VH-VL binders against a0flq6r38to208. Designs and how they scored, part 9

Target 1, 171 residues: a0flq6r38to208
Amino acid sequence: EARQFEDQHLIFSAPTSAGKSIVAELLSWKVASTGRKVLFVLPYISVAREKLHQIQRCWRRDDISVCGFIGPQASNPNEWLGAVCTIEKAASLTNRALSEDWFEEIGMIVVDEMHMVFDSSRGAHIEHMLSKVLLWNQSALEKVRIIGMSATIPELYRIGKWLDGAKVFEA

## First folded at step 4 (VH-VL)

Design b01 (framework fv_imvotamab_arm2)
Fold by ESMFold2-Fast, scan of step 4:
Structure b01 (fold): chain C 171 residues (1-171), chain A 119 residues (1-119), chain B 112 residues (1-112)
Amino acid sequence: as target 1 above (171 residues)
Amino acid sequence: EVQLVQSGAEVKKPGESLKISCKGSGYSFTDYWIGWVRQMPGKGLEWMGIIYPGDSDTRYSPSFQGQVTISADKSITTAYLQWSSLKASDTAMYYCARVEWYDSAFDYWGQGTLVTVSS
Amino acid sequence: DIVMTQTPLSSPVTLGQPASISCRSSQSLVHSDGNTYLSWLQQRPGQPPRLLIYKISNRFSGVPDRFSGSGAGTDFTLKISRVEAEDVGVYYCMQATQFPYTFGGGTKVEIK
């Protein structure tokens, strides 16, 4: 439902199915088309770079600017609506958004391999980033939507509860 | 142990082609970028370019664009720097370095390959 | 291109005394992600460069605590609190905030 896709966090789960990513990409495009920022968070440079090229190709016709925060850090984009990030870069970027007072411009954060939250070193970055989003959403007029994509694991519904009762879709 | 091992010293004539190598070991090769740095005899460091071995995305310094080609073969964890036609001014020590993606840190360096081009 | 200017060109220092090297960039090195990609490298005679400091002030693994980095924006400093004989060499700052990456001209630290 439109209301659910606008207001509620979502988690899509499938055993490495490509189908889980297309729904998140379509929802992300819709958010970016309204002028709000979308962050894509991925665990590995190789998958993040592929996602960057894919999103840039798909959103180019609509003149939606998409930048990569994947390293090395040699380009400073002036304006963007889409950001494809590795985990640590997304954490830095959201911290910057809070400190520079543009966090409200973020409409959606898409986290691939959401189950990585259980990784001890990298999971802490995901947990801290999403905790800040959840805290922000408690009083925000326009909330930041979290879309998770994950392998099917026993802890999936616990992640959903932590994400303010996120809707879980399994395939 | 992280290690970058470069190919041995080269003595060439102007106009000859050359390809030197940098082999990474002790780490996941596609989780890092590889940069190339030139040091002319008695001079400072100059960044030439970088490559991401996972998809061969390569970025060059404008001073070196068209002068050299950087490539990588992830199946043998090796990066390359090549010239189609060497000049005497290419005489230098050439270093490869691993570039950590989050910090942009040139954290581990090869021992260097000395290229001498005599005319 | 961002120009990196190092001072002094050479720094003769008595053993055990402090040394300070300055690096100035022609533009701010703050990246849009909020990080500043300024590194310091050491090159001992006949050796490849070695990373000392990254992101202004973070000491790389194995680097002695007598080395410290500081600064912000366009002005950066590398300090050696007590220079030892093994610290002889050329020190370079480097920026990786913007393409092309650029190095300072180097500062030679030598024993007086």
Scores: ipSAE 0.125, ipTM 0.692, lowest interface PAE 4.8, mean pLDDT 87

Design b02 (framework fv_imvotamab_arm2)
Fold by ESMFold2-Fast, scan of step 4:
Structure b02 (fold): chain C 171 residues (1-171), chain A 119 residues (1-119), chain B 112 residues (1-112)
Amino acid sequence: as target 1 above (171 residues)
Amino acid sequence: EVQLVQSGAEVKKPGESLKISCKGSGYSFTNYWIGWVRQMPGKGLEWMGIIYPGDSDTRYSPSFQGQVTISADKSITTAYLQWSSLKASDTAMYYCARVEWYDSAFDYWGQGTLVTVSS
Amino acid sequence: DIVMTQTPLSSPVTLGQPASISCRSSQSLVHSDGNTYLSWLQQRPGQPPRLLIYKISNRFSGVPDRFSGSGAGTDFTLKISRVEAEDVGVYYCMQATQFPYTFGGGTKVEIK
């Protein structure tokens, strides 16, 4: 029961970004505190850099290492528990995790602007990354949780169904 | 279309200050880094540094740290390279380039600014 | 710093013949995200550099398919399958895996 609840994917939707990320940040902190990796996926470098600094400040007291994958000077993936990535970097990192057999170390992927899966040429990277997570979860004992934050769009419940019946919260 | 337009050629004397510019257009200026590359006459390319215009985070090559200042003004989509005191050894072609951070590629380049430092 | 070594220094080629340029790095260019940030640039006489290839083998927009990149780790190759007159220039490899970014010394391609 508890494990079923913890494995549930979640989507948060509101007309504004205010408050959408705080729940995802609290849930991600819980995952990182157990020693599993958390990826934060964001669409733009400016947003990713701000999120990186925010998460580093919030998790510093718990000595949880957080690095940014928005350029070549990011930390070694085996040395971090939190990764703040742009979309393309997250896709590359998850592909690396599969090829190097550490995908099981990932506990959660938080995708900001989830609706971009439909709205941009970059949506294919989100779709492919999340499809790999869903395939992995079909046989994995410890599942990867997907947390999405999205604008309010008519297709939101279709995304929820695609993510194995993810629970959708609309403001 | 994506364009980087650099300021015109400069002829200066040793000890003079100089600030050259690189204006971006046709893309979101704060979603890309801007890099500066030096090419001395008849020589190859040398990376000087990069700047992220959104927060002015700047990284320098150790060879150029303290020799130049890189800055940007996002309100006019312009990056700058500045010397407080030029030397004859600063004579070179200077290029700016947009850095596509996902691929870490220098994808679009300015036309170059020729800087000549002589008496 | 990662040192990038290019060979040959000069490559005289006959029009329509292939050309091959080698680039070697003093350290592996594999980044912690699994990508290899090795690019190839072309500089034609009197022109700014132009991106040809990024991440070893990906051809940049508008670059003819006669250009191809290959390699892994520390050993990389740029090939021009059939050299054309406009291909005259200096070719540079560069790494962006770690700071400082570094360039190879360049290879001059000229028509004989």
Scores: ipSAE 0.066, ipTM 0.682, lowest interface PAE 6.1, mean pLDDT 87

Design b03 (framework fv_imvotamab_arm2)
Fold by ESMFold2-Fast, scan of step 4:
Structure b03 (fold): chain C 171 residues (1-171), chain A 119 residues (1-119), chain B 112 residues (1-112)
Amino acid sequence: as target 1 above (171 residues)
Amino acid sequence: EVQLVQSGAEVKKPGESLKISCKGSGYRFTSYWIGWVRQMPGKGLEWMGIIYPGDSDTRYSPSFQGQVTISADKSITTAYLQWSSLKASDTAMYYCARVEWYDSAFDYWGQGTLVTVSS
Amino acid sequence: DIVMTQTPLSSPVTLGQPASISCRSSQSLVHSDGNTYLSWLQQRPGQPPRLLIYKISNRFSGVPDRFSGSGAGTDFTLKISRVEAEDVGVYYCMQATQFPYTFGGGTKVEIK
């Protein structure tokens, strides 16, 4: 059920779970339907392109604008409710949101391959992005919700604690 | 690398059923839409409909809704266009094309299937 | 439905000279995501259509730089800077901003 997770950061972990992405997609669609921005963060251009096509298919039926921040053809940030991003583009976009004073419009950030936060080169971008979200949430009336999807690794508990006691759901 | 290969030409009588195919290769079939376009002899292009093979989500042009059925079988990377009862006015070249949703561009096209319906 | 109108219907051109094709939509092609989903297709005699330009001005892979697209809102143009023999064919504009997707009536480019 989607409602039991309304106010918490969540991490979903399953080696081959068919249902883990469905929950994140349903929760993100609900947030976008309220008029708040949702960011999807994925590790590789090919995976992000596939996700962009899937979300645009689902959300365009409901007249919800979805843009890709994957390559050089990124859309104007003021004209979207959904953004599908590679890790580095998502970090850049959230920094832009802070500097241009529209960070409060973001309702949710969905991070695929959350365990990559421990990768030394690309993990820094995830860590910096999410640290800024956590700092924002300390004083914000309407929080940005973090949803992680991850491989099953021993460090999931550590990630959960770092994300303000996020609930961890394993296969 | 990317190819869409369509089934061969068909000659049919009015009232007969027909199912033509479009087989994709060289890309992940379930990540792109497949559109169908009709071109009547000596005329321009008409969009008929589009399907997302990953979940079979299908959208039709109002002019073609109820006249044809679009389907896909992802296990053999093939999309289909089907008529339950052909009419002489269905005589046309039928093209399938891959649609890259981010750009909404019909980027790769099949060679076409000529359908001739006559008594 | 969005109606796409192309002019001219036929464009006889001398080899090496420029050609210009116009496309007008009955309403704005700007999608709510800020993109304009206007494409140009080329169909050579006896061949399937081929994508030339997408999102107004982006040239598809393998398309020569003599082809360029421009425009905004409801008015769009495809230009061929120096027409070559292989450019003979019918050119179509297409919108994919809203369902149903619609095509222009086509412009025939011929060598005179």
Scores: ipSAE 0.007, ipTM 0.511, lowest interface PAE 12.1, mean pLDDT 84

Design b04 (framework fv_imvotamab_arm2)
Fold by ESMFold2-Fast, scan of step 4:
Structure b04 (fold): chain C 171 residues (1-171), chain A 119 residues (1-119), chain B 112 residues (1-112)
Amino acid sequence: as target 1 above (171 residues)
Amino acid sequence: EVQLVQSGAEVKKPGESLKISCKGSGYSFTSYWIGWVRQMPGKGLEWMGIIYPGDSDTRYSPSFQGQVTISADKSITTAYLQWSSLKASDTAMYYCARLEWYDSAFDYWGQGTLVTVSS
Amino acid sequence: DIVMTQTPLSSPVTLGQPASISCRSSQSLVHSDGNTYLSWLQQRPGQPPRLLIYKISNRFSGVPDRFSGSGAGTDFTLKISRVEAEDVGVYYCMQATQFPYTFGGGTKVEIK
């Protein structure tokens, strides 16, 4: 049931014209509502800025603090449950979490445009970040759940297998 | 081991261009900001600007905006500070330093590049 | 710009005695994220600066426990409990709460 879902990694595949996944939004909000941290990872500053404002608007009614890690400083209080990051800043933040022993506070990492893992320069940051999550999960009691948003690509099944047999949903 | 290695000392004439470098090693170069700090002979430290190599986001001190250009090449883990036209008043020691942005502190520093501008 | 004022300009100290350096900011250094981005740096003669303290009171890796930082808002202090010969140098406070980042004017610690 609920605990099994917490260990399942998910990938949502959407056609080019499809918008955001309502299910991914609900799942991330649910995790934040339990007091665990959610990271949103996006490829470009403009896309991340739009996502930051969107999540802040959606979660404000529940007084859930959402920070942007898009520029040099955090945009909200030092206590946050949602973080909207560009790829490189997300990698930095997760490295910080490991070195300062608060990685266990992370409940979910949502990676937008996950197919960018195949981009040589920026994809390496996604790969290294998620590899650290997978290694952490091997012994952790409270696992970090990975949710991927991706274009429909031939390599989607490879990403799913790499993420410990993640469930793939086609929209 | 985290290390920032800067290019060697420069002796230039007013009006000449110059580009000095700061090479990072022992850490994820694209995960940290690199800042540039000037120290005029016998004077204190002045912050010039900062760059995030992962996306080239740059911020300049108003005193240095338009006077210098900060850039980075992540393929060779190197940050740069550049002048199009040097002035005698640019004579100083220039330091690069890594900024741990979550703590906003310059935690590791290069050895410095001495720039002397005289006729 | 936030102006950082350090006192004293110079501090001659006898070996083994304490030294105290004050740093005052023209505005509160509390960032909108709740953190206070004040750090202290040491610069020994002919050497690059070295981080001692970050976010008011957190000692950087490898920094001896004789160094401590304290303060809040606009008034901050760096203390050296027992000055050693290797502590000779200029000490700077720095704020990174808002752009542009600014440094104090420096305090020179010298042995008498």
Scores: ipSAE 0.007, ipTM 0.562, lowest interface PAE 10.3, mean pLDDT 85

Design b05 (framework fv_imvotamab_arm2)
Fold by ESMFold2-Fast, scan of step 4:
Structure b05 (fold): chain C 171 residues (1-171), chain A 119 residues (1-119), chain B 112 residues (1-112)
Amino acid sequence: as target 1 above (171 residues)
Amino acid sequence: EVQLVQSGAEVKKPGESLKISCKGSGYSFTSYWIGWVRQMPGKGLEWMGIIYPGDSDTRYSPSFQGQVTISADKSITTAYLQWSSLKASDTAMYYCARIEWYDSAFDYWGQGTLVTVSS
Amino acid sequence: DIVMTQTPLSSPVTLGQPASISCRSSQSLVHSDGNTYLSWLQQRPGQPPRLLIYKISNRFSGVPDRFSGSGAGTDFTLKISRVEAEDVGVYYCMQATQFPYTFGGGTKVEIK
């Protein structure tokens, strides 16, 4: 049925980045089109810049504003529905949303290279951010959906279990 | 241990070219911005620009745009600051410093390169 | 450009006494991501600058707890609760909220 994946977190694993990202991009567009905020979280500034320009181009015709939170400068966060962030900037932005009472406006967080959660220096930011989302979802009327894209690794299904039994799709 | 090691002191004449270096070690070089800061003798700190070594994205202070070139070679984890034609007013201590992603602060600094330009 | 103004220009202090340095920006330092990217640096004579405080009030690794930062918007303060001999040097505030990054003019802390 049309709503069989409603409220479920999803993890996609594929040999190529393009294969992993297409479904997440379609789902995120649907969320943004309803007026809820979508965050894209990526590990490197160069990859985040590419994703920012891609999403801005794709969402332009629908007049959906997309901002980058990459490095030292960014657009006004209160005027966007899409945010493309590096890991640390995404963690900061979600903490800001919790402290200023607009976390409920977030409908989806898309984490690229989800396996980075195992990186000792940067993985803690991903873990803490997603743990806060899971805690928020326990009592929220409208939940934040987590979409992960990852390399095929032995720990993939353990990540899915940690994310409230997220559905795992391969290839 | 994070370290930024800069090249040695330089003595030059006006009109000469110069390229000084800043070698990073003990961290992922392509994951952090590197900034350059000038300190004229007895004066304060001036931000010149920053570079992201991962894709060579470079931002300059307006007062230094066109005066210097900032570059990086990620294969040897080294950032550079270059002048095509030095002026006596370029006499200063030059520092490189790493800017932390999350906190946007210059957390580790090189020891400095003293550049003296005199006729 | 955001102009950073530090007061005083010099602060002679007696060892063991507190010192306070003020930094004022010409416009708000709140970034669009909600953070305030104000840092404090210490430069001892003949040494490179050293990070003390970042994002207003967070002490950098290895910095003694006698150093504290506070403030919001355009007005910021660095306090040293009990000045020690090794604290002699020039202190700078810096903003990284907006390009170009700018520094305060510096405050010289010296023993009286």
Scores: ipSAE 0.007, ipTM 0.564, lowest interface PAE 11.2, mean pLDDT 85

Design b06 (framework fv_imvotamab_arm2)
Fold by ESMFold2-Fast, scan of step 4:
Structure b06 (fold): chain C 171 residues (1-171), chain A 119 residues (1-119), chain B 112 residues (1-112)
Amino acid sequence: as target 1 above (171 residues)
Amino acid sequence: EVQLVQSGAEVKKPGESLKISCKGSGYSFTSYWIGWVRQMPGKGLEWMGIIYPGDSDTRYSPSFQGQVTISADKSITTAYLQWSSLKASDTAMYYCARHEWYDSAFDYWGQGTLVTVSS
Amino acid sequence: DIVMTQTPLSSPVTLGQPASISCRSSQSLVHSDGNTYLSWLQQRPGQPPRLLIYKISNRFSGVPDRFSGSGAGTDFTLKISRVEAEDVGVYYCMQATQFPYTFGGGTKVEIK
């Protein structure tokens, strides 16, 4: 049961962003602890930089390496288990994972402001990235889990359905 | 085949504005950073700044912050370097170069744009 | 800013003989991610720079085996095992560990 829940894609929704990310952070720590990569996707450089420092502090005691793909300085994929990215950089990184044959190392992708998938320019990057994850999961031995944080919008059920019946939690 | 093609040489007077270009081809333009490097006559290389065309994230060297503007138009796979008011000290060869994320290295370079600023 | 110091300023070399260029940084180039972002560039007369080596010792595609890089921390070396006529030019080290990115002053390799 617990295992069934852990394998399901999840969407957390609240009127504001305050507090809705903590569950995703705890779930992502568990994935990283198994030696699989976790990707955090955020819409703005300032928010991504704050998240990078937060995750680095939280994962430090377990000696889990967390890198930022926010600016032009980046680490080798094999030297990190956590990656904090802006949207377009995350899309590029996942494309590289596919072309360089390390996509199977990814265990979880955490997307902040998931409702942005409906925005024209930036949303296309989220859609393409997650569509590749869903395609990968059809034949993968170990699936990539998608965790979304979103504003409360009427279209949340469509995102949930698109993400193979993701479970939606509203605060 | 990865190529970066820069605009032609410019001759300008102090106080004039200028915008030079760097057009990328043969790769995913929005998946790599583009940097700008200055080389003054008879001198070495100076890093000016860098842009990610996918989201227009731009970083500047402190020496060039406020002196130039770096931008990109991903619809025509082109990056730009712009001055609002040129000075004689801006006389130099300007190179654009593609920046590889993991290696943090400039792997492919444009041919350069010579900018001459004199009265 | 990290200051990059290259020696020698010029290296006259006989064809077929080795050349060695040194690069020293004012502080460690080890990034917080464990990588060292030290690269070497070649600039032939009248041409744009060309990447030779990245992350200390990795040869870029198409770069001949006679070029090799080594070093750690603050002290780095580029070696050309057997200099050819086409190797004439200025060689630059570059650090991309810390903003702003900085270049060495260059070393001119000439055939004597």
Scores: ipSAE 0.100, ipTM 0.680, lowest interface PAE 5.3, mean pLDDT 87

Design b07 (framework fv_imvotamab_arm2)
Fold by ESMFold2-Fast, scan of step 4:
Structure b07 (fold): chain C 171 residues (1-171), chain A 119 residues (1-119), chain B 112 residues (1-112)
Amino acid sequence: as target 1 above (171 residues)
Amino acid sequence: EVQLVQSGAEVKKPGESLKISCKGSGYSFTSYWIGWVRQMPGKGLEWMGIIYPGDSDTRYSPSFQGQVTISADKSITTAYLQWSSLKASDTAMYYCARVDWYDSAFDYWGQGTLVTVSS
Amino acid sequence: DIVMTQTPLSSPVTLGQPASISCRSSQSLVHSDGNTYLSWLQQRPGQPPRLLIYKISNRFSGVPDRFSGSGAGTDFTLKISRVEAEDVGVYYCMQATQFPYTFGGGTKVEIK
């Protein structure tokens, strides 16, 4: 009954220089290399654009296509394995995946600034998106893994409990 | 049922400001782009710009950049098109349309707002 | 800007007969993602535009099967197999492959 480390949802909480992003990057690379889609969700266009260029550069050697859902047009979902999105566009993309029957192709969603789930406006998009992932995982043969990057806040372990007992790492 | 309902016709003088609206219903407003299209009397269609209401990401046609402002208020599912100073050449029918992100298709259209600018 | 050229400017047609509208782009409409974002719109007199076809050949919900789209690259065609009275109006092609999005000049379909 012991769950492997790779199957758990994870939350990382640390100062910017703690190096926790390296673990998320390696895990996402591994998922994409198996042919499953990885979504990176970030709060601001400028940060998402930087992440897009970083992931494109890193995954280029493996010929893994990475697109940005930051601008006006989306890439063909069938031709990419990595997607870097702003919060609202990520919520829209996951809704589209569910309605068009390709949600099972998603292997991982990496949410930066996870503590924004408590923001009254933008937090609802994160909450609704992740709630759909959790509901999907109840019956799915291949689960979608959630990786959260967050500031250290008192509610962090409550988020972990809500995310099906996600493992929480703190600085 | 997906609907986009636009504000009523406007009659203005050159130099006046104007803000027209487009209210969406029957769908997730923040999951689709809203585009604005101009049609001058007896002429064809011109794309003005688009906005993603979820994060207010806005793109303009170069011909309309600096001429108009596009905005949206997701709390009341409404998009806006605004002029700070109208010109006679702004006389036209203005349409809003929902834009499907994946297909880049203008799939549902408002009824149009006729704007007449004359002295 | 991509220039979209439609022919003919007007198409008088007898009820029940076919109509064909052509659209040519000044550049390839194939996006870097492999998709071609070419749409066809219908505008009936006094009405807003209505989507008929998207991504070259996909019929929008509720659009009759007498409407079909075809083409690739820079040359596209909208066909109406059997024109009905309700088909009177102006038809526009549109590209959304690159900014700014651009429309063709329109083709007026009339019953003769």
Scores: ipSAE 0.014, ipTM 0.605, lowest interface PAE 7.6, mean pLDDT 86

